VH-VL binders against Rho GTPase-activating protein gacT (gacT). Designs and how they scored, part 31

Target 1, 189 residues: Rho GTPase-activating protein gacT (gacT), of Dictyostelium discoideum (Social amoeba) (q54nl0r163to351)
Amino acid sequence: VPLTQVPCRAGSNVPIIIEKLIDHIERTSLNSEGLFRIPGVDLTINQYIKLFDNGEDVDVSPIEPYTAAGLLKRFFRDLPVFVPQSINKRVVSLFIDEEGKKKPVDMEILSNLRVLVHQLPTVHFEVMQELTNLLGKLMSRSDQNKMTISNIAICLVPTLNCVPAIVTYSIQMHDFFYNEVFPQHHLYY
Below, E stands for the ipSAE of ESMFold2; O stands for the ipSAE of OpenDDE; V2 stands for 0.75 times the mean of E and O plus 0.25 times the DockQ between their complexes.

## First folded at step 12 (VH-VL; framework fv_masavibart)

Design sh4 (from sh1 with light chain N55D; at its last look DockQ between E and O 0.64; V2 from the best seeds 0.79)
Fold by ESMFold2, look of step 12:
Structure sh4 (fold): chain C 189 residues (1-189), chain A 121 residues (1-121), chain B 110 residues (1-110)
Amino acid sequence: as target 1 above (189 residues)
Amino acid sequence: QVQLVESGGGVVQPGRSLRLSCAASGFTFSSYSMYWVRQAPGKGLEWVAYISWDGSDKYYADSVKGRFTISRDNSKNTLYLQMNSLRTEDTAVYYCARIDEYEIGYYFDLWGQGTLVTVSS
Amino acid sequence: QSALTQPASVSGSPGQSITISCTGTSSDVGSYNYVSWYQQHPGKAPKLMIYDVSDRPSGVSNRFSGSKSGNTASLTISGLQSEDEADYYCSSYTDDYTYVFGGGTKLTVL
């Protein structure tokens, strides 16, 4: 199912399943060792997916941490597209020159990446904002949960089927990407 | 220019140890996660060990876990594989290969030429 | 170690097109757009030919193209040349957070 067709609350651009899962994970799961890397219970994940697909008002509070994380990953895995391919291609062009050599990252590249992130469709942008905010909180507790940025890049970012820089820099520089006003900001918001 | 060069291969008896090195040049080594990938004679490719760009995470194939140790020294632009308790089954050409999973993607864009390890009586 | 399924060999004449298949599962090729193809000439290191299913690195001829449908990825080489004779390996990211390689396909140019 396209992300824009997933049910949202009135006045919200974030799907109900995402809101509930992120809130639940943030409240209960951020100290869990290996969150997003250790698998949850597939049977339970499948059951909850069916409930959400049927439009039910689902209570996620009983879900244990690894299954809640697994359900969130399964949601993204099952999307036909999260980041449009046109945006992925333009992001690669920021980091790779015409000779195929990787450019050293600087604030010009990062500012251009921010512009491209803001060109995501509204629902996709707000979902990315909420997801990467959660992942930033997870990373900040990596001493306890062992989910360093490198672990997140290995086990969660690939599920999104996008160029990693979109997610990794959104996690590490969240305010820069989502909360700061910049010269091109008015074109999109 | 941009390259990876493995060294340290040779012929050893089962139960012995070898240490492989992979020297990086022409690029920012600390931006890349590294794999060791091996290829037994006449066979396909098999990943062996992984280390993240900053060395914080390491993973091993089941066939080598507990016997092999991957490490890196970013100040020397060098990747290592310590191979202990070598077995005949470890006979292969060993390649180092890089990925940039932080910025670019999930593919190996540069490989070394390999170093041969032969384990035989 | 599991492997993606590739034909053991394919052949073609100069100037023709050939396609090499790479079949995995929903836990790899089916779920991830991180499919790559590597060319390996005898005694040489693998060389990246295609990444992200269909993208070409700089310096790789546009005669090489990639695609995916369901659990199967494909490498197509058009305008076959003698220099294309090599082993070809596909690779995919997996649900185990590692990579799986295909068993390899030997391409013979007749």
Scores: ipSAE 0.769, ipTM 0.886, lowest interface PAE 0.7, mean pLDDT 91
Fold by OpenDDE, look of step 12:
Structure sh4 (fold): chain C 189 residues (1-189), chain A 121 residues (1-121), chain B 110 residues (1-110)
Amino acid sequence: as target 1 above (189 residues)
Amino acid sequence: QVQLVESGGGVVQPGRSLRLSCAASGFTFSSYSMYWVRQAPGKGLEWVAYISWDGSDKYYADSVKGRFTISRDNSKNTLYLQMNSLRTEDTAVYYCARIDEYEIGYYFDLWGQGTLVTVSS
Amino acid sequence: QSALTQPASVSGSPGQSITISCTGTSSDVGSYNYVSWYQQHPGKAPKLMIYDVSDRPSGVSNRFSGSKSGNTASLTISGLQSEDEADYYCSSYTDDYTYVFGGGTKLTVL
């Protein structure tokens, strides 16, 4: 089911399942070592997916951390498209020249990346915003949960089927991409 | 020019140690995750070790876990592989290869020429 | 991690088109579009020929193309040239957050 067809609450463009899971994970699971990397219980994940697919009002509160994270990942994996390939290709073109060589990353490239991220469909953009916000919070606790930006990226980027830059910069420069505030300390390129 | 150059290979006896180096040039080394991939004579490719672009994460194949240590010095544009307790089955050409997992994609777009490690009695 | 399944060898005459298959599982090729192909001549390092299933790096001949269906990725080489004789390896991202290689295919140009 396309993301835009998934039920949302009044006043929100983010699907209910995503809101529930993000909220649950944020409240209960941010300190869990290897969150999003350590697999949850597949059987439980499958059961919840079926419930959601059937349009049932699902209580996610009993779900343990790794299964909750796994369920969120499964949701994204099952989407037909989260990031359009047209945007993925354009993002790559920001970083690679015509000869296929990497360009030095500067504020112009990052600004253009922000523009491309803002070209996502509204629902997709808002979902990305919420997801990267969660992942930023996760990353901030990497000393405990061991979920560094590299760990997060390798786990989530393939799940979203997108160019890594879309996720990594959205996490590390969240305010820049979503609140038009540039955190200088996050610029390491 | 963009390149990776491995060194440190040679012939050693089982149980001995060897340290491989991979020198990067022509690109921003710190932007790329690095892998060691080996190829036994007449055999296929096998990844050995991984290190993230900033060195924060390391992972190893089960076959080398506990014996090999991957590291990097971004200030020197160099990747290392410390190989301890070497076994005959570790005999292979060892390649370093880069992946831009931070920005571009999940594929090995640059390989070194490889360095041969031979473990024999 | 088990290797992706490739045919041990394929052959073709100059000018012909050949295809090399790479069969994985739902944990790798079937689930992700991060399939890449590498060419390796004897005594040389692997060279990236295809990435993201079907994208081609700059400088790689347009005779090389990639596709995927289900758990099987394919490398097609059209207009076969003598210099295409080499070993070819597929690779894929996996659920284990690593990469797996195929067993390799020896391409002989007759």
Scores: ipSAE 0.908, ipTM 0.943, lowest interface PAE 0.5, mean pLDDT 94
ESMFold2 (binder alone), look of step 12: mean pLDDT 90; pTM 0.904

Design sh5 (from sh1 with light chain S31D; at its last look DockQ between E and O 0.64; V2 from the best seeds 0.75)
Fold by ESMFold2, look of step 12:
Structure sh5 (fold): chain C 189 residues (1-189), chain A 121 residues (1-121), chain B 110 residues (1-110)
Amino acid sequence: as target 1 above (189 residues)
Amino acid sequence: QVQLVESGGGVVQPGRSLRLSCAASGFTFSSYSMYWVRQAPGKGLEWVAYISWDGSDKYYADSVKGRFTISRDNSKNTLYLQMNSLRTEDTAVYYCARIDEYEIGYYFDLWGQGTLVTVSS
Amino acid sequence: QSALTQPASVSGSPGQSITISCTGTSSDVGDYNYVSWYQQHPGKAPKLMIYDVSNRPSGVSNRFSGSKSGNTASLTISGLQSEDEADYYCSSYTDDYTYVFGGGTKLTVL
């Protein structure tokens, strides 16, 4: 099912399943060693997927950390598209010149990447904002949970099927991408 | 010129050790995660070991766990593979290959020339 | 480590098109859009020909194209030339957070 067709609460552009899972993980799981890397229980993940697919008001509070993280990963894995390919191609062009040489990253490239992130469809943008906010909190506790940015980049970010810079810089520079005002900011909000 | 160059291969007896080096030039080595990938004579490609761009994550194929150690020195633009307790089935050409999992994607865009390791009694 | 399934060999005449298949599972080719193709001439290192299923890096001829359907990825080489004679390997990201390679396909240009 397209992300835009997943049920949201009134006044929200973030799907109910994502809101519940992110809130639960944030409250209960950020200190869990290897969160998003250690697999959850597949049987439990499948059970909850069916409940959410049926439109039921699902209580996620009993879900243990690794299964909650696994369920969130499964949600993104099952999406037909999270980041449109047109945006992915334009992001690659920011980092690689026409000769195929990788450009040294600077604030001009990062500012242009921010513009492209803000061109995501509204639901996709807000889901990315909430996900990368959670991942920033996870990363900030990496001394306890061992989920460094490199670990996140190799075991979680690929689930999104997008150019990793979109996610890794959103995690590392979340305020720059989502909270700072910039010349085109008013056009998107 | 953007390149990776392996060295340190040779003929060794089973049970001995060998250290491979991979020298990077022409690009920012510290931006790339690195793999050692091997190819036995007449066979396909098999990943051996992984190290993230900052050295914080390392992984090994089951066939080499406990025997091989991957490391890198970003100040020298060099990747290493310490191979201990070598076995005849470790005989292969060993390649280093780069991947930019932070910015670009999940593919190997540059490979070294390879260095031959022969483990024979 | 498991290999993706490729035919052992394919052949074609100059100017023809050929397709090499690469079959995996939902845990790699099926769920991840990170399929790559590598060309390897005898005695040489592998060279990236296709990444992210269908993208062509700078300097690779537009005669090379990639696609996937379900758990099977495909490399197509049109306008076959003698220089295309090589071994071809597919690769995919996997649920184990690493990469798996195909067994390789020897392309012979007749």
Scores: ipSAE 0.782, ipTM 0.894, lowest interface PAE 0.7, mean pLDDT 91
Fold by OpenDDE, look of step 12:
Structure sh5 (fold): chain C 189 residues (1-189), chain A 121 residues (1-121), chain B 110 residues (1-110)
Amino acid sequence: as target 1 above (189 residues)
Amino acid sequence: QVQLVESGGGVVQPGRSLRLSCAASGFTFSSYSMYWVRQAPGKGLEWVAYISWDGSDKYYADSVKGRFTISRDNSKNTLYLQMNSLRTEDTAVYYCARIDEYEIGYYFDLWGQGTLVTVSS
Amino acid sequence: QSALTQPASVSGSPGQSITISCTGTSSDVGDYNYVSWYQQHPGKAPKLMIYDVSNRPSGVSNRFSGSKSGNTASLTISGLQSEDEADYYCSSYTDDYTYVFGGGTKLTVL
């Protein structure tokens, strides 16, 4: 089911399942070592997916951390498209020159990346924003949960089927991407 | 020019140690995650160890876990593989290869020419 | 981790088109579009030929193309040339957050 067809609450473009899971994970699971990397219980994930697919009002409160994270990942994996390939290709073109060589990353490239991310469909952008916010919070506790930016990226980027830069820079420069504040200290280059 | 150059290979006896190096040049080394990939004579490719671009994460193949240690010095643009308790089955050409997991994608777009490690009695 | 399944060898005459298959599982090739192909000549390092299933790096001949259906990725080489004789390896991202290689395919140009 396309993201835009997933039920949302009044006043929100973020699907209910995403809001519920993000809220649950944020409240209960941010300190869990290897969150999003350590697999949850597949059977439980499948059961919840069926419930959601049937349009049932699902209580996510009983879900343990790794299963909750796994369910969130499964949701994204089951989407037909989260990041359009057209945007993925354009993002790649920001970082690679005509000969296929990497360009030095500068503020212009990052600004253009921000523009491309903002070209996501509204629902997709808002979902990305919420997800990035969650992942940022997760990363901030990496000393405990061991979910570094690299660990988060390797787990989530394939799930979203997007160019890594879309996720990594969104996490690193959340304010820049969503609040138009560029934190210079978060630049890798 | 963009390149990776492995060194440190040689002939060693089982149980001995060897340290491989991979020197990167022509690109921003710290932007890339690095792999060691080995190839036994006449055999296929097998990844050995992974290290993230900033060195925060390391992972190993089960076959080398506990014996090999991957590390990097971004200030020197160098990747390392400390190989301890070497076994005959570790005999292979060892390649270093880069992946831009931070920006671009999940594929090895640059390989060194490899360094041969021979473990024999 | 188990290797992706490739045919041990394929052969073709100059000018012909050949295809090399790479069969994985739903935990690698089936789930992700992160399949890459590498060419390796004897005594040389692997060279990236295709990435993300069907993308071709700069400098790689347009005779090389990639596709995927289900759990099977395919490398097609059209207009086969003598220089194409080499070993070819597929690779894929996996649910284990690692990369797995195929067993390799020896391509012989007759």
Scores: ipSAE 0.806, ipTM 0.908, lowest interface PAE 0.5, mean pLDDT 92
ESMFold2 (binder alone), look of step 12: mean pLDDT 90; pTM 0.918

Design sh6 (from sg4 with heavy chain I104L; at its last look DockQ between E and O 0.72; V2 from the best seeds 0.79)
Fold by OpenDDE, look of step 12:
Structure sh6 (fold): chain C 189 residues (1-189), chain A 121 residues (1-121), chain B 110 residues (1-110)
Amino acid sequence: as target 1 above (189 residues)
Amino acid sequence: QVQLVESGGGVVQPGRSLRLSCAASGFTFSSYSMYWVRQAPGKGLEWVAYISWDGSDKYYADSVKGRFTISRDNSKNTLYLQMNSLRTEDTAVYYCARVDEYELGYYFDLWGQGTLVTVSS
Amino acid sequence: QSALTQPASVSGSPGQSITISCTGTSSDVGSYNYVSWYQQHPGKAPKLMIYDVSNRPSGVSNRFSGSKSGNTASLTISGLQSEDEADYYCSSYTDDYTYVFGGGTKLTVL
């Protein structure tokens, strides 16, 4: 099911499942070592997916940390598209020259990356914003949970089927993206 | 020019240790995750070890876990593989390869020429 | 971490087109668009030919193309040339947060 067809609450473009899971994870799971790295219980994940697919009002409060994270990842994996391939290709083009050689990253490249991220469909952009916020919070506790930016990236970027830069810079350049890409980011803190 | 150059291979007896090096040049080494990939004679490719661009994360194939240690020195643009308790089945050409998991994607876009490690009694 | 499944060998005449399949699972090829193909000549290191299922790096001939359907990725080489004779390996990102390689396919140009 496309992201835009997933049920949302009134006044929000973020699917209910995403809001519930992110909220649950933020409240209960941020200190869990290896969150998003350590797999949850597949059977439980599958059960919850079926419930959501059936349009049921699902209570996520009983879900343990790793399963909750796994469910969130599964949601994204099951999307037909989160980041359009056209945007992925254009992002790649920011970082390589005509010969395929990587360019030194500068503020111009980052600014252009910002522009491309803003070309995401509204629902996708808002979901990305909320996800990035979650991942930023997760990273900030890396001393305890061991979820460094590299560890987060290797776990989440493939799940989103996007160019790594979209996620890694959203996380690492938090202040930049807060001001330039996600101006409403403060609403999630 | 952009390149990776492996060194340190040779012939060793089982149970011995060997340290491989991979020297990077022509690019920003610290921006790339690095892998060791080996190829036994006449066989396919097998990933051995991974280290993230910043060195914060390391992962190993089950076949080498506990015996091999991957490390890097970004100031020297060098990747290392410490191989302890070597076995005959570790005999292979060992390649270092880079992956831009930070920016571009999940593929090996640059490989070294490889260094041969032969473990035999 | 079982290898992706490739045919052991394929052959074609100069000018012909051949396809090499790479079959994985829902935990690798089927779930991610991070499939890459590598060409390896005898005694040489692998060379990236295709990345992200269907993208060609700079300098790679447009005779090489890639696609994916379900759990199977494919490498197509059109207009076969003698220089194309080599071993070809597919690779994919996996749920184990690493990469898996195919068993390799030996391409012979007749």
Scores: ipSAE 0.825, ipTM 0.915, lowest interface PAE 0.5, mean pLDDT 92
Fold by ESMFold2, look of step 12:
Structure sh6 (fold): chain C 189 residues (1-189), chain A 121 residues (1-121), chain B 110 residues (1-110)
Amino acid sequence: as target 1 above (189 residues)
Amino acid sequence: QVQLVESGGGVVQPGRSLRLSCAASGFTFSSYSMYWVRQAPGKGLEWVAYISWDGSDKYYADSVKGRFTISRDNSKNTLYLQMNSLRTEDTAVYYCARVDEYELGYYFDLWGQGTLVTVSS
Amino acid sequence: QSALTQPASVSGSPGQSITISCTGTSSDVGSYNYVSWYQQHPGKAPKLMIYDVSNRPSGVSNRFSGSKSGNTASLTISGLQSEDEADYYCSSYTDDYTYVFGGGTKLTVL
């Protein structure tokens, strides 16, 4: 199912399933060791997916941490498109020159990356904002949960099927990407 | 010149140990996570071990867990593989390969030339 | 470690096009766009030819292209040349630090 067709609450661009799962994970799971890396229970994930697909008003409160994280990953994995391929290709071009050499990162590259992130469709942008906000909170507790940015990059970011820089820099520099006003700042509708 | 160069391969008896090195040059080694990938004679590619760019995370294929240890010294631009309790099925060419899962993606854009490890009685 | 399925060999004449398939499951090739192709000449290291299903690195001939449909990725080589004779490996990454490789395909240019 396209992300734009997933049910949202009135006046919101964040799907109900994502909103509920992020809230649940934030309140109950941020100290769990290996969150998003340790697999949840596939049978339970499948059960909840069926409930959400049937339009049920799903209670996520009994879901244990690893299964809640797994369900969130499964949601993104099953999306037909989260980040358009055209945006992915333009992001790669920011980091690799025509000779194939990786450019050293500077604020010009990061500012251009921010512009590309703001070109996501509105629902996709707001979902990315909320997801990377959660992941920033997870990373800030990495002394307990062991989910460093490198672990997030190898076990969670791949489910988004995008160039990692879109997500890793959104996590590390969340305010720069989502809260600062800049000349090309654009609300995409 | 951007390159990776493996060394330390050779012929050893089963049960013995061997240490491989991979020297990086021409790029910022500490910006890349590293894999050891091996290729048995006449066979395909198999990942063996992973280490993150700062060395904080290490993972191993099931076939080598508890026997092999990956490490890196970013000040010397060198990756290592300590191989203990070697078995005949560990016979392979061992490649080091880089990945930038922080910025670029999940593919090996640079490989070393490989070093041959032969484990035989 | 599960492997992706590739044909053991393919062949073609100079100037023709050939396609090498790489079949996985809905849990790897079908769901993730992190499919890469590597060319390996005898006695040499693998060389990246395609990443992210269809992207070509700088310095790789535009005769090489990649695609996927369902659980199968494909490498297409147009205008075959004798220098294309090599082994070709696909790989897939998912979300668990592991890379799964295909068994390799020997391309013979007749």
Scores: ipSAE 0.799, ipTM 0.899, lowest interface PAE 0.7, mean pLDDT 90
ESMFold2 (binder alone), look of step 12: mean pLDDT 89; pTM 0.904

Design sh7 (from sh1 with heavy chain W53Y; at its last look DockQ between E and O 0.54; V2 from the best seeds 0.74)
Fold by ESMFold2, look of step 12:
Structure sh7 (fold): chain C 189 residues (1-189), chain A 121 residues (1-121), chain B 110 residues (1-110)
Amino acid sequence: as target 1 above (189 residues)
Amino acid sequence: QVQLVESGGGVVQPGRSLRLSCAASGFTFSSYSMYWVRQAPGKGLEWVAYISYDGSDKYYADSVKGRFTISRDNSKNTLYLQMNSLRTEDTAVYYCARIDEYEIGYYFDLWGQGTLVTVSS
Amino acid sequence: QSALTQPASVSGSPGQSITISCTGTSSDVGSYNYVSWYQQHPGKAPKLMIYDVSNRPSGVSNRFSGSKSGNTASLTISGLQSEDEADYYCSSYTDDYTYVFGGGTKLTVL
């Protein structure tokens, strides 16, 4: 189902399933080695998906770390579109020139990337903000959980079907992308 | 020019060891994660091993796990594959290939020419 | 064991169009847009022709195009030329550091 059609609480643009899973993972799972890399239990993931699809008030507190992470990945994997292809194409053009050479990254490229992130539809933008905030906390504990930015990029980012720079820079420079005020920041889109 | 060049292939007997090298030039090697990908004679491509751009993460295909070790020296712009306990089914051309999962995506835009490893008694 | 299914061979006459299929599952081609196509001439390294399903790198002729529908990706070569005679491999990247490759398709230009 499209992300804009997933149920949210009144006054929120973040789907209930995402809010519950992110909160649960943040409170219980950030020190788990290989979170998002080590698979959860598929049978349990399928069972919880059915509960959410039936509109159940699902208690996620008993879900073990790897299954909670797997459920979150499965949610994104099943979306028809998370990042529009028009945005993906424009992001590629920031990092690769017309001759196919990778451009040296500088603050002009990063500022332009930030503008493109803020052009996401409101629900998609707020979901990306919440997800990359969680992933920043995960990465900050990589000495324990072993989830470096490289591991996140090979084990989680693919489920989002987007150009990795959108996510990796959002994780590592979260304040720059989401908390800093600039002329094109996301206000009402 | 931007290139990858493998070396160290040869003919060895089963159970022996061999070390492959991949020399990078013309680009910032430390910005790229690397794969070894092999191709048995007359057959398709198979990924073998992955190492992240700073060397902190390594992964192996099940067929080589415990026998092969990937490593890199960013100061020398060189990728390595240590192959122990070689088997006849390891006979292949071995390619190194780069990926930039941090910024760009999940495709190999640059490959080396390959180096042949033949495991035969 | 998991591999993408490609036809073993395909042929066409100069100037015609041909399509090479690459069939996977919902766990690779169906769920991930990270599908690539590589051309390999005899004795040479693979060359990237298409990435992210349908994108062409700089220097690759616009005669090459890619698409996917469901669990099947397709490479189409229009205006077939003798230098297009090669092996073609598809690949799919997934969310567990694995690469799945097709078995390859030999393209013969008649």
Scores: ipSAE 0.717, ipTM 0.879, lowest interface PAE 0.9, mean pLDDT 90
Fold by OpenDDE, look of step 12:
Structure sh7 (fold): chain C 189 residues (1-189), chain A 121 residues (1-121), chain B 110 residues (1-110)
Amino acid sequence: as target 1 above (189 residues)
Amino acid sequence: QVQLVESGGGVVQPGRSLRLSCAASGFTFSSYSMYWVRQAPGKGLEWVAYISYDGSDKYYADSVKGRFTISRDNSKNTLYLQMNSLRTEDTAVYYCARIDEYEIGYYFDLWGQGTLVTVSS
Amino acid sequence: QSALTQPASVSGSPGQSITISCTGTSSDVGSYNYVSWYQQHPGKAPKLMIYDVSNRPSGVSNRFSGSKSGNTASLTISGLQSEDEADYYCSSYTDDYTYVFGGGTKLTVL
């Protein structure tokens, strides 16, 4: 089911399942070591997916951390398209020249990446915003949960089927990409 | 020119140690995650160890876990593989390979020429 | 972390088109579009030929193309040339957050 066809609450473009899971994970699971990397219980994940697919009002409160994270990943993986390939290709072109050589990353490239991220469909953009906000919070506790930016990326980027830069910089520079605030201390290049 | 150059290979007896190096040049080394991939004579490719671009994450194949240690010095543009308690089955050409998991994608776009490690009694 | 399945060998005459298959599982090739192909001549390092199933790096001949269906990725080499004789390896991202290689295919140009 396309993301735009998933039920949302009144006044929100983010699907209910995403809101519920993000909220649950944020409240209960941010300190869990290896969150999004350590597998949850597949049987439980499958059961919840069926419930959501049937349009049932699902209570996510009993879901343990790794299963909740796994369920969130499964949701994204089952989407037909989260990031359009046209955007993925354009993002790559920001970082690689015509000869296939990597460009030095500067503010111009990052600004252009921001523009491309804002070209996502509205629902996709808002979902990305919420997801990266969650992942940023997760990353901020990496000393405990061991979920560094690299560790988060390797777990989530394939799930979203997108160019890594879209996720890594959205997490690292969340305010810049979504609130038009540039955190200079997050520049790694 | 963009390149990776492995060194440190040689012939050693089982139980001995060896340290491999991979020198990077022509690109921003610290922007890339690095892998060691080995190839036994006449065999296929097998990843050995992974290290993230800033060294914050390390992972190993089960076959080398506890014996090998991957590390990097970004100030020297060099990747290392400390191999302890070497076994005959560790005999292989060892390649270093880069992957831009942070920005571009999940594939090895640059490989070194490899260095041969032979473990024999 | 079992290897992806490739045919041990394939052969073709100059000018012909050949295809090398790479069969994985729903934990790798079937679930992700992060399949890459590498060419390796004897005594040389692997060279990236295809990435993300069907993308070709700069400098790689347009005779090389990639596709995927289900759990099977394919490398097609058209207009086969003598220089194409080499070993070819597929690779895929996996649910284990690592990469798995195929067993390799020896391509002989007759």
Scores: ipSAE 0.897, ipTM 0.936, lowest interface PAE 0.5, mean pLDDT 94
ESMFold2 (binder alone), look of step 12: mean pLDDT 90; pTM 0.913

